# VH-VL binders against Cytochrome b561 and DOMON domain-containing protein At2g04850, part 24

Target 1, 131 residues: Cytochrome b561 and DOMON domain-containing protein At2g04850, of Arabidopsis thaliana (Mouse-ear cress) (q9sj74r43to173)
Amino acid sequence: QQASIAWTYHPHNATLDLCFFGTFISPSGWVGWGINPDSPAQMTGSRVLIAFPDPNSGQLILLPYVLDSSVKLQKGPLLSRPLDLVRLSSSSASLYGGKMATIRNGASVQIYASVKLSSNNTKIHHVWNRG
Short names: E, the ipSAE of ESMFold2; O, the ipSAE of OpenDDE; V2, 0.75 times the mean of E and O plus 0.25 times the DockQ between their complexes.

## First folded at step 15 (VH-VL; framework fv_enfortumab)

Design u1 (from s2 with heavy chain G99E, light chain D28G F94T; at its last look DockQ between E and O 0.06; V2 from the best seeds 0.00; counts 0 for: pae E 8.2 > 2, grease 20.1 > 18.9, placed apart)
Fold by ESMFold2, look of step 15:
Structure u1 (fold): chain C 131 residues (1-131), chain A 121 residues (1-121), chain B 107 residues (1-107)
Amino acid sequence: as target 1 above (131 residues)
Amino acid sequence: EVQLVESGGGLVQPGGSLRLSCAASGFTFRDYSMNWVRQAPGKGLEWVSYISYSGSYTYYADSVKGRFTISRDNAKNSLSLQMNSLRDEDTAVYYCAREFLEWYEDYFDYWGQGTTVTVSS
Amino acid sequence: DIQMTQSPSSVSASVGDRVTITCRASQGISDWLAWYQQKPGKAPKFLIYAASSLESGVPSRFSGSGSGTDFTLTISSLQPEDFATYYCQQADSTPITFGGGTKVEIK
């Protein structure tokens, strides 16, 4: 999978700024990035941001999830406990080619996030995937 | 309705063992990291142990490392604490606590009613 | 380890009083702080997270403030059901640590 990440940690306010770069493999697909507290770090159980096309408009949307195999991509709240955004200061997603771009096989997406972190010395595991 | 029910407490001699259980219901157990927190008679709260949602990461307070083992069974919605080599200072009410679901949040939003462990000769 | 120091250890108060409880961390913890209420023989109840955010269903007479090392829980008008012991808890670093508690008693 063709993906990359760039990040900067700001110790003065304990904030991690990041940009995840990924590509779609289908016009109805998804691209996700997130944080998983476990070493078996695939997307299940992760706090994730998922970029996917709005089923009604086809426009790129970015939504937060606690990911599980039962979670369905949809515009709106989920039955599982929603992600509390207190620590997620900002997030956005954009396609290469700006607002004219559409989701297609090979379309490039950028996911931006700013996350406030504790001073914890425990390693932070990040995950990404697409479908 | 979130419920956490501890069991397995009792009276035990120093050096003995007990296994505590916590039955969870009313929420998707496999999504939550879980903790044990204890309270000695007339004392404040002391964090004991943590287990991640998958069970891959565990952490222990220094006072119990090497003696206590936290585990979970996500198919049965249960959390366990195996306590070996028990000491007088392990006497406490033991609470099962659910971790707040957010980015690395170590708050405890739901607690069971606790089970009492008494270590006495 | 981060030491959490609560003061006072106890407060005698009447219904309707304003009660203020202080919690101090031995090092900066930003706003990674929670407050809990515990009644005798009962489990702790989650009140406040992120120093100032009220958990769902907590009465608005409860408020939290502070960042860094100094934190305050305030009950604006004490009610009969508020007589309890209150604990602060830092969530910045392992091991998780609690304050020693503040008992709010009937005057």
Scores: ipSAE 0.013, ipTM 0.647, lowest interface PAE 8.2, mean pLDDT 80
Fold by OpenDDE, look of step 15:
Structure u1 (fold): chain C 131 residues (1-131), chain A 121 residues (1-121), chain B 107 residues (1-107)
Amino acid sequence: as target 1 above (131 residues)
Amino acid sequence: EVQLVESGGGLVQPGGSLRLSCAASGFTFRDYSMNWVRQAPGKGLEWVSYISYSGSYTYYADSVKGRFTISRDNAKNSLSLQMNSLRDEDTAVYYCAREFLEWYEDYFDYWGQGTTVTVSS
Amino acid sequence: DIQMTQSPSSVSASVGDRVTITCRASQGISDWLAWYQQKPGKAPKFLIYAASSLESGVPSRFSGSGSGTDFTLTISSLQPEDFATYYCQQADSTPITFGGGTKVEIK
């Protein structure tokens, strides 16, 4: 799929800075990136940042979620538990094309995040998906 | 040392109200989501409510929705649970529980000793 | 809602015994599962998260395993201080739910 990620890990403070690059497939779609403790990693059970349009304004919103099993079971629309993540020190999302860019099929999105990891965590199971 | 101290429990009649408090110390309170968990006499644990570290998100068990309100004051290191329209089935020890959340783990790492709420006519 | 079913509800055991407690989720919860220990008149205490971590003060005789729907807490050699009630808890989705508990009592 059309996605990529760039990151920098800072061992001195166990901080992971990353930028995920994804693409929307619809004006009402979503793009998500996150971490799953399991392998192989799946969206279900992951802590993710999801980018999606505001239903009223169409503006890009980025929120952290825990994706529960309802996603895997396809029980209706994407359901998640929004959380303020302690270890998520910062996050943001932007569309290519600047402030006036709109979410549409083919719209490129960047998800930025800074995550503090445990000092002994040397392996991350990252996941991503879109819809 | 992390400490959570609940208060506000007591005896109340059905339909009454009560406000529980949890005083936090020994950690940066605003960095942690908090929960209330209760335990009826001789029964198991029941999650009651969640509030995110900033207070932006709250969740409630169906059994208390519309009756209970969770809130926090990060400046005072305080968690609260406003309980209205209390019922007999709300009788329980109420625990304040800190949620530890990392990318691979989510659990209640510290609990207070609880405060007892008794609803009885 | 996700139902967590613990078994057995109670177990009589002796010091030195191997004790196994099972927790089954009504649907897949990945590894969003925590175990707690509660002694009479005390607050619950966190023990272990799924199979990946232990609380620093938790003895090595406690171990967890499982993923998806079936989880197990094992006490390899029961000690006198281990007689208590144990609870599993899923953190997959709200509402957060606990198992019914397993009381480990003296035979």
Scores: ipSAE 0.024, ipTM 0.701, lowest interface PAE 4.6, mean pLDDT 88
ESMFold2 (binder alone), look of step 15: mean pLDDT 93; pTM 0.949

Design u2 (from s2 with heavy chain S33W Y110V, light chain F94T; at its last look DockQ between E and O 0.48; V2 from the best seeds 0.00; counts 0 for: pae E 8.8 > 2)
Fold by OpenDDE, look of step 15:
Structure u2 (fold): chain C 131 residues (1-131), chain A 121 residues (1-121), chain B 107 residues (1-107)
Amino acid sequence: as target 1 above (131 residues)
Amino acid sequence: EVQLVESGGGLVQPGGSLRLSCAASGFTFRDYWMNWVRQAPGKGLEWVSYISYSGSYTYYADSVKGRFTISRDNAKNSLSLQMNSLRDEDTAVYYCARGFLEWYEDYFDVWGQGTTVTVSS
Amino acid sequence: DIQMTQSPSSVSASVGDRVTITCRASQDISDWLAWYQQKPGKAPKFLIYAASSLESGVPSRFSGSGSGTDFTLTISSLQPEDFATYYCQQADSTPITFGGGTKVEIK
């Protein structure tokens, strides 16, 4: 899988601004990026942002998820639960080509996030996947 | 119902050892960082230690580092605190506390009722 | 280590009073601050994080404010069940540290 990430850390407010670059592999696929504070970094336990097409419009949607053990064991679609992510100050996703771009195999997506970190946190265990 | 229940407290002599346990129920234990926080009689709260989801990361207050060991058994929904070389100043109610389900879980949304540890000659 | 200083250490108030508790951090902790309520003989209870309540069931009379080094917990109209000791806690850095507590007692 090919992906990349760019980031800027702001020491004055301990904020990490990042942009994750991924690629869809299908029109109904998903691309996810997140952080797992545990090691080794695994999807289970991660707090992730998942980009996927709106079932009705096909437009890009980005939602936060907690990938707990129940999610890991399920083969069905992820169930979104409302989360008030205090330390996620902002997030967004966009396709290359703008809002008129369509999700398809090979479609490039950018996931933007601004995350607050502890002042002594110097290591981030980020995770990503797609399907 | 989400619940944490501490046990293992008691009276011990200085230099002695004690093992505290915390039984978790009502939630997926492995999905949370867990903490120990203590409170000396008539005093404030003092964070003692926390442990990550799988136990890969453990952190300790300087006051207990090298003497206390935090561990967890996710299969048994259990958190433990092995306390060695106990001192008078370790006398306190020890609380098991769940880290809040957020990106970094270093505040505590669920607490047990505590177990009392008394170190005295 | 980050020291958290609460003031006052105690306050006497009556039902219906506005109560303000201050917490000062020894360094900038952004908004990484939590407040707890503890009643005698009971475990602490999480109230709010920074200026936002994260727990359902926390009465709206509780509010948090502040960022950086100075934080405030406000009880807009004190109720009988609010007499307790309140603690602030920084979540910025390890070791995690608490304020010394503020006891809100009946006048």
Scores: ipSAE 0.029, ipTM 0.710, lowest interface PAE 4.8, mean pLDDT 87
Fold by ESMFold2, look of step 15:
Structure u2 (fold): chain C 131 residues (1-131), chain A 121 residues (1-121), chain B 107 residues (1-107)
Amino acid sequence: as target 1 above (131 residues)
Amino acid sequence: EVQLVESGGGLVQPGGSLRLSCAASGFTFRDYWMNWVRQAPGKGLEWVSYISYSGSYTYYADSVKGRFTISRDNAKNSLSLQMNSLRDEDTAVYYCARGFLEWYEDYFDVWGQGTTVTVSS
Amino acid sequence: DIQMTQSPSSVSASVGDRVTITCRASQDISDWLAWYQQKPGKAPKFLIYAASSLESGVPSRFSGSGSGTDFTLTISSLQPEDFATYYCQQADSTPITFGGGTKVEIK
């Protein structure tokens, strides 16, 4: 019971609006949620949004990634390219406690996204993780 | 060098069949959606079909649905289009095209040189 | 299906001219639009994605703008290698559709 998700699908624009709810496990940690456009490829081809502290300011930031076979969210530093290309209508992340909130063990985070699905896709798979 | 090379075009009679192939090199083929796009002589571009990374999802333009089959072989870095029940209006240059990366798969960033299919008589 | 209407269908221009071509979608596609350049006998070349983002290696004289239904490709100072046909393409919904093309020709 570490995470939950709420979503609404809009068929006339093929848009999925969602909110993912998760928690951090350390002050230097991360929380990620994403989708697999191709159902059997859980790691390769996953598109993820990762929330973590800005190294300079400590404030919550949210960046999109595309995972390749070399990127492992659970075992070490991210090797993916941050903010290369985006097919999102919108995304954001929030901490419980507003602007006074800090990233720490047990801090709650909400990741909001609006995603355009490929025009003939009828099914998506999602992934989530933290570290 | 990222490269796509089509082959298998030719002259066929209406009702005939052809199989087009596209050989990919210079990139990790299995990480990309792949497409076929065609262009009739003197006309614009028409999207034909696409296929997902694993081949689990295939999609077709209405004009070819039920007659054309897209497939891929990730071990051979190869994309294919089986074309059955060909009609005069299928006459075109057929391009294979790579879906763009990083959430933009419905744009086409790499194109092959094309292979010509002529359906007549 | 989303119809993409390009205008003009053809334009005659001289080297150094500013050329503007437009693309109109039959419904709101946000910024899900690409531009391609095609020379006779060659494959299309990817120029612009997400309405305004320039692909790497594309000269800065090319620019894209627009959102919703109305989009523009501008060539700020036409060069000899820019004489070609230009296509817009929507990526909002299936089927993926292209505009009819705009041929940029030598005066």
Scores: ipSAE 0.007, ipTM 0.597, lowest interface PAE 8.8, mean pLDDT 79
ESMFold2 (binder alone), look of step 15: mean pLDDT 92; pTM 0.946

Design u3 (from s2 with heavy chain S33H E102T, light chain F94Y; at its last look DockQ between E and O 0.60; V2 from the best seeds 0.00; counts 0 for: pae E 8.0 > 2, grease 20.1 > 18.9)
Fold by ESMFold2, look of step 15:
Structure u3 (fold): chain C 131 residues (1-131), chain A 121 residues (1-121), chain B 107 residues (1-107)
Amino acid sequence: as target 1 above (131 residues)
Amino acid sequence: EVQLVESGGGLVQPGGSLRLSCAASGFTFRDYHMNWVRQAPGKGLEWVSYISYSGSYTYYADSVKGRFTISRDNAKNSLSLQMNSLRDEDTAVYYCARGFLTWYEDYFDYWGQGTTVTVSS
Amino acid sequence: DIQMTQSPSSVSASVGDRVTITCRASQDISDWLAWYQQKPGKAPKFLIYAASSLESGVPSRFSGSGSGTDFTLTISSLQPEDFATYYCQQADSYPITFGGGTKVEIK
């Protein structure tokens, strides 16, 4: 799939700054990026950021999730755990084309994040998907 | 309702072996990292071991490396700790602890009531 | 390994008192700190994560503060059910380590 990522790791405080570049395949779809400590091929068990449109306004929103079989995508977060936001020191999403851009098939999105990694994480499997 | 139920504790002589089990219910077990934490009589908490949600990664405290083996069976919602070459210092209540749902999940949000291991001759 | 030092080891207090306990890390752990409550014969209970965030269902009389190496847990008005031992825990790096505990007991 057409996607890329740029990142910088700051070893003094174990912080990873990143920008993920992806594309939507539907005006009502979603684009997600995350990390999975165990399996690079699977989204289940991943810690993800999901960008999707507000159903009423079309505004791009970005929310953190831990994926499991019970989590469903909504315009607001389902209660997984509030802690995901505190470990994610910052995040945002934007479309190419600034505020005039619209979510549609082929629309490009950027997901920015800063995350704290534990000193025991020497290898990180990142994942992404869309729907 | 999240429940974690430990079993398999008992009295054992030094050099012996025990296998602890933790039965999990009320949550999707395969999505969570799991840990063992122990508490010696009258003492504080000591982290023992970690296993990732799929079982791909394990970590151990130095005091138990090479003697203890953590494992999980996600089909049976079960966590295990195989304890070999037991020593007096392994005497403790052993708790099964669920990793908090975070990007690194190194906090413990649910604990079982524990199972007691006594190592004495 | 990161050593976690709790002070005091015990505190005697009355119902309604304000209680403050301290946890110090041997190195900067940012805000990667949790607090747990343990009553006799029971498993620890998760209270606070990320130094200051209250877990769901924990009474608002509990609060946490600090960053870096120095952290506090405060109980603003002690209740009969709060007599327990409290542990801090760092989550910055493995091995995971706990403080030695602070016993809050009836005066």
Scores: ipSAE 0.013, ipTM 0.620, lowest interface PAE 8.0, mean pLDDT 80
Fold by OpenDDE, look of step 15:
Structure u3 (fold): chain C 131 residues (1-131), chain A 121 residues (1-121), chain B 107 residues (1-107)
Amino acid sequence: as target 1 above (131 residues)
Amino acid sequence: EVQLVESGGGLVQPGGSLRLSCAASGFTFRDYHMNWVRQAPGKGLEWVSYISYSGSYTYYADSVKGRFTISRDNAKNSLSLQMNSLRDEDTAVYYCARGFLTWYEDYFDYWGQGTTVTVSS
Amino acid sequence: DIQMTQSPSSVSASVGDRVTITCRASQDISDWLAWYQQKPGKAPKFLIYAASSLESGVPSRFSGSGSGTDFTLTISSLQPEDFATYYCQQADSYPITFGGGTKVEIK
């Protein structure tokens, strides 16, 4: 799976600016990026931003979720709990090609986020997946 | 309904040991970070220890570091605090507190009713 | 360690009064702050973080403000059930630390 991430950490305000680059594998698929505060190896427990097409308009949507143990990561509708992003300064998602781009297999998506971190947090466990 | 029930408190002599337990119910225990917070008689709140949801990470207040050990059994929905080399200043009501299920925020959304530990000769 | 200083330590007020509690951090903690309410003989209850509430059951008369080092909890119109001790807590860094508490007493 091809994905990449770029980030900048700002020590003066403990803010992490990041940009995740992923790829959709289907028109009705999803791409998710997030942080697991505990285990780096599992999506469970992660706080994630999920990018997916609006079922009605097909437009790209980005929403935050908590992936607890009850969450099923599947191609169909993602069953997850919305997360109040208290420490998310900003977030956005865009397709390569702009607003007129269509979500399809191979469509590149950019997920941008600015996250507030604790002042002594020096390690972030990134997680990502797609479906 | 989220419920946290502490137990194991009691009277112990200085230098003694005690093991506190917290039984969790009403939520998926393994999904949440847990904490111990204590309150000396007539005093304020003091954070004691943190354990991540998987148990991979633990943090301790300097006042208890090296003496207290936090642990959890997710299969039994149980949180524990092993307290060794107890001191008079460890006398307090000990609360187990659930961490918010958010990014890296360490706030406590649910608390048990506490168990009393008294260290006295 | 980050020290949290609350003021006043106690306040006497009447039902309907506006009550303001201040919490000062020894260093900039951004908005990594929460407020708790504790009634006698009971466990603390979470109220709000920073200027927002994560609990839908928290009455609107409770509000938080501030960032950096100075924070305030305001009860716009004190109700009988609001007489309690309030604590601020920083979540900026470990060790987690609480303010000394503010007891809101009936006048």
Scores: ipSAE 0.333, ipTM 0.831, lowest interface PAE 1.5, mean pLDDT 89
ESMFold2 (binder alone), look of step 15: mean pLDDT 93; pTM 0.951

Design u4 (from s2 with heavy chain F100Y L101I, light chain F94S; at its last look DockQ between E and O 0.51; V2 from the best seeds 0.00; counts 0 for: pae E 8.6 > 2, grease 19.6 > 18.9)
Fold by OpenDDE, look of step 15:
Structure u4 (fold): chain C 131 residues (1-131), chain A 121 residues (1-121), chain B 107 residues (1-107)
Amino acid sequence: as target 1 above (131 residues)
Amino acid sequence: EVQLVESGGGLVQPGGSLRLSCAASGFTFRDYSMNWVRQAPGKGLEWVSYISYSGSYTYYADSVKGRFTISRDNAKNSLSLQMNSLRDEDTAVYYCARGYIEWYEDYFDYWGQGTTVTVSS
Amino acid sequence: DIQMTQSPSSVSASVGDRVTITCRASQDISDWLAWYQQKPGKAPKFLIYAASSLESGVPSRFSGSGSGTDFTLTISSLQPEDFATYYCQQADSSPITFGGGTKVEIK
């Protein structure tokens, strides 16, 4: 699916540092990565970071979303809402080529995230998509 | 408004069985993990069981493993706890508690008012 | 299992007092700690996770602090509606465990 992920887990503080590598398929497209805290690796219920271009500046934006079941039933655009991301220590996105790069079909994007995990959590359900 | 309403509590003899239910409303039930937490008379809180939003994963406290079974019906917005081989130490108020699930959160943001289970000969 | 020890088990205080409740974990749980309030005959109510309140209705006089093994819940100025039992809960490891509770009662 032309996506990959790299990660480093830090047992001393139970922090997972990860980098998701994706590719845009259009200038107005989006690339999302996230986790589903429950079973299985479904989009419904997942908490995702979605990268997309700023409509005004064209600059890359990364925002968090909760994809609940109602999202699947909606015909309109996904609406971002503030999330209390207690366990998301940090996140960022960047295009290959830096800030001067433009989002286009084939543009590569990296989504970085640091997530705190339960000390005995050894499994994460990853989800990702693009459009 | 999020609402959780427990039912099914009662008096039962040791070795008996009881089935608790929790009716959920005011939120998309299928999007949330659910838990049972109990509180013995005059005592603190004890986590009992967890079930994932889809029901695919269930977890139990060691004190109830093999005796209790948690289940859910997402079509009916219902959570259940089948309790078998009940013991005196299972006497408690049993609370239905919604799991806060953002980024694998394992705390309980909403609770029902509880249903009382009394195990006594 | 991770044991959570709260202290004191009870505290008598007056309206307007500063009240501090301590919760100690038997091992390092980072900031995976939540606080709950329970009034007599009522269900527990979620207050704060770590040092951040996730409930918009939680008054600002409630604050959490700490990391690792030692945590505190502080009520900066106790109000009449704050008399209750408070519980800490670790979310670091299964099984989830609670502190023994701290009853804040009127002096």
Scores: ipSAE 0.052, ipTM 0.726, lowest interface PAE 4.5, mean pLDDT 87
Fold by ESMFold2, look of step 15:
Structure u4 (fold): chain C 131 residues (1-131), chain A 121 residues (1-121), chain B 107 residues (1-107)
Amino acid sequence: as target 1 above (131 residues)
Amino acid sequence: EVQLVESGGGLVQPGGSLRLSCAASGFTFRDYSMNWVRQAPGKGLEWVSYISYSGSYTYYADSVKGRFTISRDNAKNSLSLQMNSLRDEDTAVYYCARGYIEWYEDYFDYWGQGTTVTVSS
Amino acid sequence: DIQMTQSPSSVSASVGDRVTITCRASQDISDWLAWYQQKPGKAPKFLIYAASSLESGVPSRFSGSGSGTDFTLTISSLQPEDFATYYCQQADSSPITFGGGTKVEIK
């Protein structure tokens, strides 16, 4: 049970503000969090944010993806086109320990997101994984 | 090329039933939410129904709730709308519409050409 | 339900004119607004999302602006292919609702 989430829902405009807390398991690893708009909550169709080290600078990067039934998440550096951010109002990631923190086994990461939920969906299912 | 093709419209008496279909091609259908939107003659657009990408969630406008059923078959790339207990007010062109990319599924980026439903005695 | 009020209901214009269409929401919808173009006998075409973002392939003469309750669609120099009815749509709250439309007609 090495992950947790804190959230606040704003019913006026169907906006969810959240922070996901996770940990890396290697210095070249990744931590991902996302939501699945459907139930049951399988990985297929999930909208995810992936935190990982920049291959060149080693700095923490957060990039958005959509998972489909035919595509596996890449094991190496994750490359994707930027998502349109209307439903995802804001996102960021940070390491616990400030500017001196580095990505390593056991390093804690916080993924922050503000998402607009579908006007036709009143439940969310979240997913997470790491590698 | 994304294509959405509706069928199944026609003339029907009040209280009757019709089943509309929408055939999808040119994209991975199972990754997208789908909607029905209708337009009565000389009127504006009215959202009718939504179905999530897996089919697990459905929602309906109050005007059709209990009478219409949206469904999808992801193996056949098809969307359906079963319409029962039809009323004069249901006369419209019915469009199937794809939810927009990734995080914007409440916008509709591709629409079919529509199929006409006429409910009259 | 969020009511979307478009004005004017119609506008007569000539090729080359600047045309401005307004859309007012009955409550704050932030920037959760889209614009669609519909030509006679055709399905709506997606133009603008998030109030001001142009969909790929939409000519740059189209622009959207506004937030909160008041939004505008502007066509900077009207072309023959722009004669159509334009609809706004809110995506803030269920149910999804559209404006009544603005018909842009040739003078």
Scores: ipSAE 0.007, ipTM 0.622, lowest interface PAE 8.6, mean pLDDT 80
ESMFold2 (binder alone), look of step 15: mean pLDDT 93; pTM 0.950

